# Designs tried in a protein design chat: VHH binders against q9xw16. Part 41

Target 1, 132 residues: q9xw16
Amino acid sequence: MSGWNAYIDTMTAAAPSIKRCAIVGAADGSVWARTEADNVFKASEEELKTFVALFNDVTQVPAKGADIEGVHYVVPRTEESLIFGKKENTGFFAVKTKSAVLIAVYEGPNEVAAQVRKAVESMQTYLNNAGY
Short names: E, the ipSAE of ESMFold2; O, the ipSAE of OpenDDE; V2, 0.75 times the mean of E and O plus 0.25 times the DockQ between their complexes.

## First folded at step 3 (VHH)

Design c18 (framework vhh_6fv0_2)
Fold by ESMFold2-Fast, scan of step 3:
Structure c18 (fold): chain B 132 residues (1-132), chain A 119 residues (1-119)
Amino acid sequence: as target 1 above (132 residues)
Amino acid sequence: QVQLQESGGGLVQPGGSLRLSCAASGFTFSDYWMYWVRQAPEKGLEWVSTINTGGGSTYYKDSVKGRFTVSRDNAKNTLYLQMNSLKPEDAAQYYCARDLPPPYEPDYRGQGTQVTVSS
């Protein structure tokens, strides 16, 4: 749909274990692009607004966890621009750039999770270098 | 061989206290962040607390803040969880785990220690 869909396609090609993902505005959680059809990313804009606000102080996140697509995830710890979570057989990685937040939901073992993290961090670097 | 051995669980009444211990072996304990995680009957695993390598930074699940305190003794290779003002919803199997760099889940190597809270 948008030019931003190319970045979604790039991430999913780099890590096929990504089940759903999105790129949202860091200021307001507005959706810039997301996976569609059978892999539609289902989070509401109100949920995403709440989620991106977590990056204002990531040290508070482990205490409360994070909600994505109506699912509450345990967040064991955070890094400065990275929030990741787990719930049973699912997990997510979310990274903040200058103006965006990238969110990838995955399913699978730790090897798969490592691939997903690498894809998301690679895109984070690319977008930061592009001024986003 | 990496091994984590939990102990200190038991039966307490609401409002009671327990102190859990986790004895670590097979790795340099002081190099790792450590976790406490629990699983109640018919519920998924939930994170309880995290402590950094030196013990100076601690994090807690919102519902246990002010009641639970995580600590560690690197000289003894031991992780602790002091649980005060226990509630029925705290009843669970408790596990300790070694933190790995993301995206890895914590290592759960022991059988855990059972905490039961009943009147």
Scores: ipSAE 0.000, ipTM 0.134, lowest interface PAE 15.4, mean pLDDT 82

Design c19 (framework vhh_6fv0_2)
Fold by ESMFold2-Fast, scan of step 3:
Structure c19 (fold): chain B 132 residues (1-132), chain A 119 residues (1-119)
Amino acid sequence: as target 1 above (132 residues)
Amino acid sequence: QVQLQESGGGLVQPGGSLRLSCAASGFTFSDYWMYWVRQAPEKGLEWVSTINTGGGSTYYKDSVKGRFTVSRDNAKNTLYLQMNSLKPEDAAQYYCARDLPPPYEYDYRGQGTQVTVSS
């Protein structure tokens, strides 16, 4: 059994406005861990493979947006290792590490978004320092 | 740099007990599931036990259930394996390992600690 669910638990405890999240492989979008049960992260393997490939050239993402769980998000801008999107009261933050992509879907206004961003960036730093 | 250092092995008679320790450094120990794995001479690596980050969930190979107890002390960055009622089949080099993302199972290193069970 994978112990990656412990990182999911850590992120959701740090930012309770995270509704669903996942940790996936940066090379292929394979799911390492995700929220489950009432908070199940429902992205297909094909969608995740397409999504992680966006990190190969983030400059093209704002023109097209991004799809997560069958929902199309507007991506206002990107940073080298960060893609974030917004659709009405829902949004996401995705950050890339050496080996992984962390995806957190949240619900709430901009104040909530700042808390979620901090949680995913803190985990990104931790995983990069751990060699992932 | 991730470091894991095992100790506590030795020679015991069948029915004896040993307590193994694993000192961890170079990573945030409390954030990782940990494993004990073993390898007998001329055999493959074999999973023995798993413990979650907080120590509240433990899992064991069927042949060691009721005899072995895994635990951890996150304040000391140390993993333990209490081995009771040792059998000759338990003789092996024991390693501790941290979780790895799929498709890999374990990140183990170092020389391990040897357990020998004989009269």
Scores: ipSAE 0.000, ipTM 0.124, lowest interface PAE 14.9, mean pLDDT 83

Design c2 (framework vhh_6fv0_2)
Fold by ESMFold2-Fast, scan of step 3:
Structure c2 (fold): chain B 132 residues (1-132), chain A 119 residues (1-119)
Amino acid sequence: as target 1 above (132 residues)
Amino acid sequence: QVQLQESGGGLVQPGGSLRLSCAASGFTFSDYWMYWVRQAPEKGLEWVSTINTGGGSTYYKDSVKGRFTVSRDNAKNTLYLQMNSLKPEDAAQYYCARDLPPPYRGDYRGQGTQVTVSS
């Protein structure tokens, strides 16, 4: 099932501050690829199903926050296909494509956050153009 | 609509080489990452290699690194897998694929090409 791991590898190479990353189905949160071993992305099936459903109405997310890997993140704002959050020294960016959601969890200051966002958005554009 | 046709399999002795080809049609080949996957007797489907749209980034299953090389020719809509130093454990039906997301749909892979490694 790991053909999609090449996309994970591309994002982590572009933004080394990504600690854990996953590509999941937009409809159901099924895992297509994720980081493994020392960088294993640990979200449960139920959590991912709940998380991808947030993209049905992103305007509700700042009021409630978002849960990833059992961690509750404050979401300061959203854009139509982008949810991002911060908790202490960690953060995430999640973007929706036609059929997938890309989730990248990182650690570090605003400088690395910008790099992570760029990597995730670049992959979002690529996958949308490829029909995903 | 989407068609993938593998070729180049055969019987080789351990240490031998084979070059697999995959002819793609029915989609814009240059817009897609492509994959090689294999299924050995009594085993599940396993990923072997991935190549990005331009061919500049390649990824491999650990057990084939250094022995297999994936490449593509976008002008010919063709994907290749050069297999060197073949081992008995490499014996499998080899498929090229455009998409591997769950639920996996076999209509994005071809009929496959059989690789047998024995003396």
Scores: ipSAE 0.000, ipTM 0.211, lowest interface PAE 10.5, mean pLDDT 83

Design c20 (framework vhh_6fv0_2)
Fold by ESMFold2-Fast, scan of step 3:
Structure c20 (fold): chain B 132 residues (1-132), chain A 119 residues (1-119)
Amino acid sequence: as target 1 above (132 residues)
Amino acid sequence: QVQLQESGGGLVQPGGSLRLSCAASGFTFSDYWMYWVRQAPEKGLEWVSTINTGGGSTYYKDSVKGRFTVSRDNAKNTLYLQMNSLKPEDAAQYYCARDLPPPYEFDYRGQGTQVTVSS
């Protein structure tokens, strides 16, 4: 997963409560980098293709929710380039850049969610500034 | 002190209706997106509905769409859930919750209101 693993490492260092994360292509959901081993991000190619297509019209997502790693998350609301889901003490943040979608799955209390969102948004800004 | 107080639950027969209310205090109600969530016995917490700050945008769980209507009265600091055509699977403790920027877990603090659906 090439040099893109360095970005995964940066996000998980900034927010240790990220349990699993990935950087995927915005057009097709192809995996550029993901967490592995005990923290392997398990989403299938078809699931990721379906997931990134949600960014074509985020206003439809709250009614249906989103599936990541075979788990259905409630999406209470969306923003233009942000989809976030909740399921009890677990959740995810996904942000779209020009060429990529960053997905971070976390577990923990509300203060953890805020930290994860900041880490994902910081990486989104960095990649957009780098032309991705 | 932030408070959310749910009411309006009860026992109803299948096909019946109930209107839930949530009285909010201790914060500027009109600045927050609001949610209804529910917890059935031996099930996890489940999202039911979302309403934006002005009440013009609403979202629903697929299984309740067309049967439930969420609304709010910002002048009265009150959130509502009109539940029609109730089914046994709708039986649960219902809670209202607020959302804070940045997005957090549902901030539900009230005791909830119990909805029972049985013949």
Scores: ipSAE 0.006, ipTM 0.334, lowest interface PAE 9.8, mean pLDDT 85

Design c21 (framework vhh_6fv0_2)
Fold by ESMFold2-Fast, scan of step 3:
Structure c21 (fold): chain B 132 residues (1-132), chain A 119 residues (1-119)
Amino acid sequence: as target 1 above (132 residues)
Amino acid sequence: QVQLQESGGGLVQPGGSLRLSCAASGFTFSDYWMYWVRQAPEKGLEWVSTINTGGGSTYYKDSVKGRFTVSRDNAKNTLYLQMNSLKPEDAAQYYCARDLLPPYEGDYRGQGTQVTVSS
């Protein structure tokens, strides 16, 4: 078990507007935990390797956008450890910790996006403080 | 120093109502999303409800939807939980929190208020 799914549960409880999310390794994009069943996070191993590599230079991401679950998102801007994207009524927030990248896909208006961002950033802080 | 102080718990019969309050100090309350969480003896901490900074967006655990209403008064730095149609399964220590990440303690939650539902 090891409990990584407990953090997925915590994030989705903190922001119920999160439709799908995952915690992946920052070095290789390997999946540590993800939402399953009716809300399964569908990204391939190859896509996740490409995605986590974006954190090596986030300043280039707004020009190209980012792909999650085969969906191309426009990235309006980035911060050092944060990439967020938008596509119509959907979006994502992804944050990097010492060892992990957290990805949360949501659906809804900008107010919902603000809640998702706070949940993801809070988990980022917690995991960094825990040494992850 | 961040402080959260819950009140309003007590003993009620099934179908009864209680209104919980949480007084916040030591931070800019209006800048934070706020949460209610609870813990029963046989369960870990459970998320109950979420409210955004302005109070216009609220979210609930499925089992309490339609029965509980979260609200806030930013001028008074106070968070509320109106609980109606209480069930035995709602009996727990209730905490307000400004973050849902474990541990749900210290700067993230208050000391709690006990809710008992007895027939």
Scores: ipSAE 0.005, ipTM 0.195, lowest interface PAE 11.4, mean pLDDT 82

Design c22 (framework vhh_6fv0_2)
Fold by ESMFold2-Fast, scan of step 3:
Structure c22 (fold): chain B 132 residues (1-132), chain A 119 residues (1-119)
Amino acid sequence: as target 1 above (132 residues)
Amino acid sequence: QVQLQESGGGLVQPGGSLRLSCAASGFTFSDYWMYWVRQAPEKGLEWVSTINTGGGSTYYKDSVKGRFTVSRDNAKNTLYLQMNSLKPEDAAQYYCARDLYPPYEGDYRGQGTQVTVSS
């Protein structure tokens, strides 16, 4: 596929434990691409608008957590352009680029989480270098 | 020093088979996901296949699915790509890689091995 769907495919190929993911606009949370069919990313437009606004001050996020797909995640800490969360055997990594926020939801143990983070951060670097 | 050394390329007729190997050294091979990437003449790099640390999860570009099989032998620090039913469009320089996105830190590729498909 051309367009943003190619980047979704690349991230899921790099870290197959990603169950659902999306690339959304950093300004408004508008969906540019997402996983479909059996693994459709289900976050509402309103939820995504709220979520991307968290990047305006990531230092406040660990105190209240984050909601993705109607699920409340504990956020143990943040980095300047990274929010990640955990709920039991499920987790997410979200990174901000110049114009986009990449969100990957995964299932599995800590070894899996490390691979998902690597895939998301690699894509973040690529998109920033491409001007996104 | 991280090193990746590809081998096994060559010239085959359409419908033929080749087995590519990638010998890894300078890092703990079993700790890394590995990738096969290819570049045809005058084209950009394209992803071909992904394999996880233990070899239990594999993923393929749609156009090679069912024809190519990636595997790894962590005891030998070696990555493999079995290519069957080769088509002219598979002709490319094939690289193994630790990462898919240059200039990402830790992006290591070998010199590649050439696959040519013609009569």
Scores: ipSAE 0.006, ipTM 0.193, lowest interface PAE 11.7, mean pLDDT 82

Design c23 (framework vhh_6fv0_2)
Fold by ESMFold2-Fast, scan of step 3:
Structure c23 (fold): chain B 132 residues (1-132), chain A 119 residues (1-119)
Amino acid sequence: as target 1 above (132 residues)
Amino acid sequence: QVQLQESGGGLVQPGGSLRLSCAASGFTFSDYWMYWVRQAPEKGLEWVSTINTGGGSTYYKDSVKGRFTVSRDNAKNTLYLQMNSLKPEDAAQYYCARDLPPLYEGDYRGQGTQVTVSS
């Protein structure tokens, strides 16, 4: 395995509670890689373009929430390069690097969310250190 | 030893069509997502299109949607890009790739095929 799909496999191996994830271009929401088959990440091109634009001003996001895969999530707070949301038993973490946005959707309780965040932030650090 | 060979480029008038091919060898082609990227003289590398392992999911740069179609034939280890309604701004060196910028440094990219669009 090579390219961006190898990083999808790395994240899902680090946090098995990730149900679906994707790596998309920060400038345009273009899909570089995503989970497939029974775990296919279903966000539309238009939704992803809208979503990555949220990183232009993350301070506005908690007031409106965020949509991923047609699901509206409550966003309790944001950090400069992090948006995360929660809806009942599901949630997501999205982090921005220099060139990419990593999005991971998970299901489960708070300990699961902590593992998913750690996996996503570890990959963010790796990519940033690699110049991406 | 990964090898990617592009072909099908050429000179075409605005509104014309070209079909690009990429022959892959040295790896299990059907296990990888594949990409088309391009570089115009005044621009850096631009992502153009993405296709998943089975060919059922495709993605496109906004400016080429409805005009370009990516496809693949896993039995022939070949990636294709059908380009219709070509515009002058589509003129570029086109590369197939197993990895995307900024991660790629040439090992997972072909030699490229040049597309020129002029009247």
Scores: ipSAE 0.006, ipTM 0.215, lowest interface PAE 12.8, mean pLDDT 82

Design c24 (framework vhh_6fv0_2)
Fold by ESMFold2-Fast, scan of step 3:
Structure c24 (fold): chain B 132 residues (1-132), chain A 119 residues (1-119)
Amino acid sequence: as target 1 above (132 residues)
Amino acid sequence: QVQLQESGGGLVQPGGSLRLSCAASGFTFSDYWMYWVRQAPEKGLEWVSTINTGGGSTYYKDSVKGRFTVSRDNAKNTLYLQMNSLKPEDAAQYYCARDLPPRYEGDYRGQGTQVTVSS
């Protein structure tokens, strides 16, 4: 069986600088799959509900920033289906599909960030085309 | 209507090779990412490899990198897994799987093909 965990594995293989990631429901932030063990994605259910609700009006996000795993990130700008943030040497990319939000937390310089964004956007395109 | 049929498994000695095949029918094969997964008797289902729609992007579990190669032939609706340098830890039932989320109903994998590595 090909489950949501295979998509997590695919993204982390494409961008090894992803430290933690998750696929969550766009409507409620429910976790469909996430990295586990030493790379466990630690966001609470309440934090994820709040986070996915940001996609209802992404234009408000840069003024407030975003919280993931209890860490506050500066969000420099947003696009309709993309929120990304930075804090020192860490950052995240979050993209919304029809039914899901993909969240990837990474560490590293701008070259690493570009690789992570490419991996996450590639998966977003695939899931949207599959109806998710 | 979706059908996946694996073949090519068998018994090999450590260091041996096998080539697995997965014949797909009942859907447009070229529209889907495909996966190889495996399950040993005492273990859960384990992801092994992913291949995108065109076959240009492939991904592997760390323990099989350099030893396994996934490929596909969209004209023949067939997925392959070339397994080299087989280890006892690779012994499992191998399944091909069509890329569908868990909330979808139906058969997302075939009956599987058994790989046994003699000690």
Scores: ipSAE 0.000, ipTM 0.222, lowest interface PAE 12.3, mean pLDDT 82

Design c25 (framework vhh_6fv0_2)
Fold by ESMFold2-Fast, scan of step 3:
Structure c25 (fold): chain B 132 residues (1-132), chain A 119 residues (1-119)
Amino acid sequence: as target 1 above (132 residues)
Amino acid sequence: QVQLQESGGGLVQPGGSLRLSCAASGFTFSDYWMYWVRQAPEKGLEWVSTINTGGGSTYYKDSVKGRFTVSRDNAKNTLYLQMNSLKPEDAAQYYCARDLPLPYEGDYRGQGTQVTVSS
């Protein structure tokens, strides 16, 4: 168990609509913490390494989409440190900090997406200010 | 109230061409990325093309690259998809959609326009 599990717990408490999430290393996609048991985040080591590399040039992502947990998402646009995708009633938000990438997968309508984005961006700000 | 209205679909033979249009209203069209998506019988919704606010950056699904061209006319609030060298696999209901500045406001899609490719 890593100390990073506390940040996973904080995000899921702030946005209960997060179904699965993880905090991974920005350089290599190594898992620092993830949801487990009934809501286990299932991405492989290879998939996460590929995913975090997308932040090297986010402008390329809308052309390809993004794969998370073996699911292909349409990415309509990106921001410098934000990749998000949609697939009907499911979606994800991924944000990059200095050292980490936070990934949150959710299910629900657009109001749910708003809460998840807010939780993820709040944690991004907190971690950046904490030196991560 | 966001409204998107597609037109230009129809019946075409393999190798033919169609030009789809999407008339947008209820928002500042020039502030949004726009995209085309399609849904074929027995298949899920699939992304086809994306265009940025100014029209200078375009993106395509691999299978349509070189055959389809997305463009926009911000003065007319209209999005276009020029489809050349159409294949039977391109037959689908085509929708235009708006990229929202706040994802929680939803994906707004029009009613769609039907494209049928047969011989």
Scores: ipSAE 0.005, ipTM 0.160, lowest interface PAE 14.2, mean pLDDT 82

Design c26 (framework vhh_6fv0_2; at its last look DockQ between E and O 0.25; V2 from the best seeds 0.00; counts 0 for: pae E 6.6 > 2)
Fold by ESMFold2, look of step 4:
Structure c26 (fold): chain B 132 residues (1-132), chain A 119 residues (1-119)
Amino acid sequence: as target 1 above (132 residues)
Amino acid sequence: QVQLQESGGGLVQPGGSLRLSCAASGFTFSSYWMYWVRQAPEKGLEWVSTINTGGGSTYYKDSVKGRFTVSRDNAKNTLYLQMNSLKPEDAAQYYCARDLPPPYEGDYRGQGTQVTVSS
């Protein structure tokens, strides 16, 4: 476990609906930390490089959707530093900091999505304030 | 000016104990996660331990779990590492750090404190 895994644990504890989670470099998609063991976050660095590039023009993402872990999600909305994806009873929130993208994949109805968003945005705020 | 000053190192026999301190100044210590890293001669920096802002969550490299305890006193702007059951493999220069930039594990500001373990 890297020292970055402490941040993964903080997000998953704050929103138990998160099943898999990662912190990756915003420039290249390299994995700084991810959930492991029975809940391994399986995206390749090649896939993650494509994924983080979506933040270069978030306005195009709703029209084409987004792929992570080999799964295609519909993207109902984006904000300047946030992408929200849905597929059936699962979804993800991804947020961008100065240097990183935080990705949380969750399961559950739309009612739990707010808790997941709050968990990732709280960490986004901390990392931005710390210079990441 | 961010400053971190480590102390408490020394020479100890295998199985012995040391407590390291890190005095922090120039930033709001209580707002930052803190880290211990170490470096043996001709080796890279190695992450040892992490503690969150309030001290409620701690994390350790596998080889030190159960022997080392990280703690902090936010009123005194001080980070601690209690090292018990020391092994020759633990001998290193120990640094406290405020950041873990991705290219390197740990970012530190002091000269560190030397821990030497020999019979």
Scores: ipSAE 0.042, ipTM 0.448, lowest interface PAE 6.6, mean pLDDT 85
Fold by ESMFold2-Fast, scan of step 3:
Structure c26 (fold): chain B 132 residues (1-132), chain A 119 residues (1-119)
Amino acid sequence: as target 1 above (132 residues)
Amino acid sequence: QVQLQESGGGLVQPGGSLRLSCAASGFTFSSYWMYWVRQAPEKGLEWVSTINTGGGSTYYKDSVKGRFTVSRDNAKNTLYLQMNSLKPEDAAQYYCARDLPPPYEGDYRGQGTQVTVSS
């Protein structure tokens, strides 16, 4: 396992409602680390390339939504480096750092969503401070 | 030059305890998150624990929660793993590792310290 996998493990330990997650390159959507086996993050290379490109202009995202693992999510609003979405009892948070995009897919009510967001944003802050 | 040197491994019986140490040099230890990983024979690397820069936040693999405690002494540039109630499944080579590697480089870790648990 790479060092990047330790951050996947850290995020899932901090927010157990994360069902699948990945750290991908901001420029091309290449996978640096992801959950595997029974919790495998299933997004294709083409989907991830399309997804990270959304951060080039986040203001366009609420009108179109976002696709992750073949699932279309409604994106109610965005922030400069944050895209999040909901579909029924599932959702995601995606944050951009200098070099990476962190994507966490979770299941559960709004209470667990807050915990997931905190875990992802905490990691975003650390990676930015480390130059990533 | 970044160097990490693990020590403290050994042979223990089930239910026993060991304290692992990791001596760090060649970088500003207090500025990095640190983690412990392990590799059992014929298995891949497995994350065990993470500790933040100040030591106030720690995270553990579910199977070791309540049994293992990670800590650090920034004044001594040393990382620790206190392992209690050891089980046969904990037998592995244990490594400490510094933060995230650059996207095109491997992990920074030492040669590890071997933990064996008698049946």
Scores: ipSAE 0.006, ipTM 0.335, lowest interface PAE 10.2, mean pLDDT 83
Fold by OpenDDE, look of step 4:
Order: sequence, then C-alpha cells, then structure tokens
Structure c26 (fold): chain B 132 residues (1-132), chain A 119 residues (1-119)
Amino acid sequence: as target 1 above (132 residues)
Amino acid sequence: QVQLQESGGGLVQPGGSLRLSCAASGFTFSSYWMYWVRQAPEKGLEWVSTINTGGGSTYYKDSVKGRFTVSRDNAKNTLYLQMNSLKPEDAAQYYCARDLPPPYEGDYRGQGTQVTVSS
C-alpha cells in the first residue's frame, strides 16, 4: 500500500455515498490507485486516457457528456478543474490537481452530491498545496 | 530529513485501551495530512485513519469507527491514536505515515509500534 491507496480509503470514508474512486495521472490516465474488493473501480486505461483528456478543454464536455466505467453521464456544466456528471441516482465528481485526476463515483439522491464534491475538493486543495 | 517514530504499543486484554504517539520531524507537520496504517501477521498493510493536521478533519476505517480517535498536537509535531474497546483483530504493527512528494510514490513511515490484544 502506498500513500495513494490511503487517499483512496480516505476519500471513500469522507462520504458514505461514494461507492468507487480512483486517482489517475492527469497526463495519461494511468491508474495510481483505485477502490478494490467489493467496489472495484472498473474504468479501463483507454477510457481513462480519454477521460483525463477532457480537461484539456472542459468547455466542450457538457455538449457530449462523459464516460466512466462504460457508463455515459450527462455533464450539466464544468469548471476549469472540475467535471461532474449525473445519471439517475448516480453521478461522479472528477477534479484535476497539478499532476492527477481524482474521480469519485457516488450513488444516492441529488442531496448527497454536495458532500461528495466537498470530499474530492478538500483532497484536491491539499494535494495541490503539497505539490501533487 | 523526514523522521517518524511511533510509540505507545503494548499488550492489553480485549476491551482495553492504548494510546499511540508518533513524533514527527524534518517537515512542516501542520501542512500534511497524516495517517495511521497497520499490518497484522500474514496480512497486508491496511489503512486505519487519516487526519488533516491543518484543519482537524478526521477519517476512519469502518471497523474502528467509534473506538479509535486520531488527533494531533501541531506545537509538538505529534500524531496520536487513541484506541478504545480493543479487539483481537486490532492486533498489529501500527505505523504513522506521510506521503512522499512528487514524482516519488509511497510514504514515510517509522519503525512502528506493536499492539497485542490477548486475554
């Protein structure tokens, strides 16, 4: 286990609605760590490569949506370092740091989204300050 | 030089309590999230708890929630883990840890402190 695995566990613990999460390289989508066991994050490396590339121009993402783990999500809006998507009672938050992308997939009503966002953004802020 | 040194381990009966300490040096303690991990015999390293040393936010493994409390004293550069209602399955070598900066992967850890739970 590395520090990245600890971050995965920390993120999962931050909000009960978070089901799966991953930390990947911002440059190439390489997986640094992911949830495993009963809640395996299942996105392929090829899919993640495509996903992280969305951050090169986030303004285009709402028009086409985003795919994670073979699931297509509607993306209502984006920010410079934030992409979030929705599908029925599920969604995801993805935030970009200096060198990584943090992805959290959650399940629950829309009300849980705020807690999920707070969890990933808190870690984003820390990692950025720490140089990650 | 980054240094971490754990202490406070020992032998306790089920239901007993221990308080672990981790003395940190060589870095700005309050700028890093710190975490506890443990390794039981013939098992892999597992995450136990994380604390944001700056803001005080804490996170716990489900199996230790309500029993373990992570805290810190930034003035002393010290991390703590209060362990109450200890169970046999909590027996392990406990480590405090801090992540490595990019581009390195992994973490800094001390030599650990042994926790044994036995009747």
Scores: ipSAE 0.727, ipTM 0.875, lowest interface PAE 0.7, mean pLDDT 93
ESMFold2 (binder alone), look of step 4: mean pLDDT 83; pTM 0.840

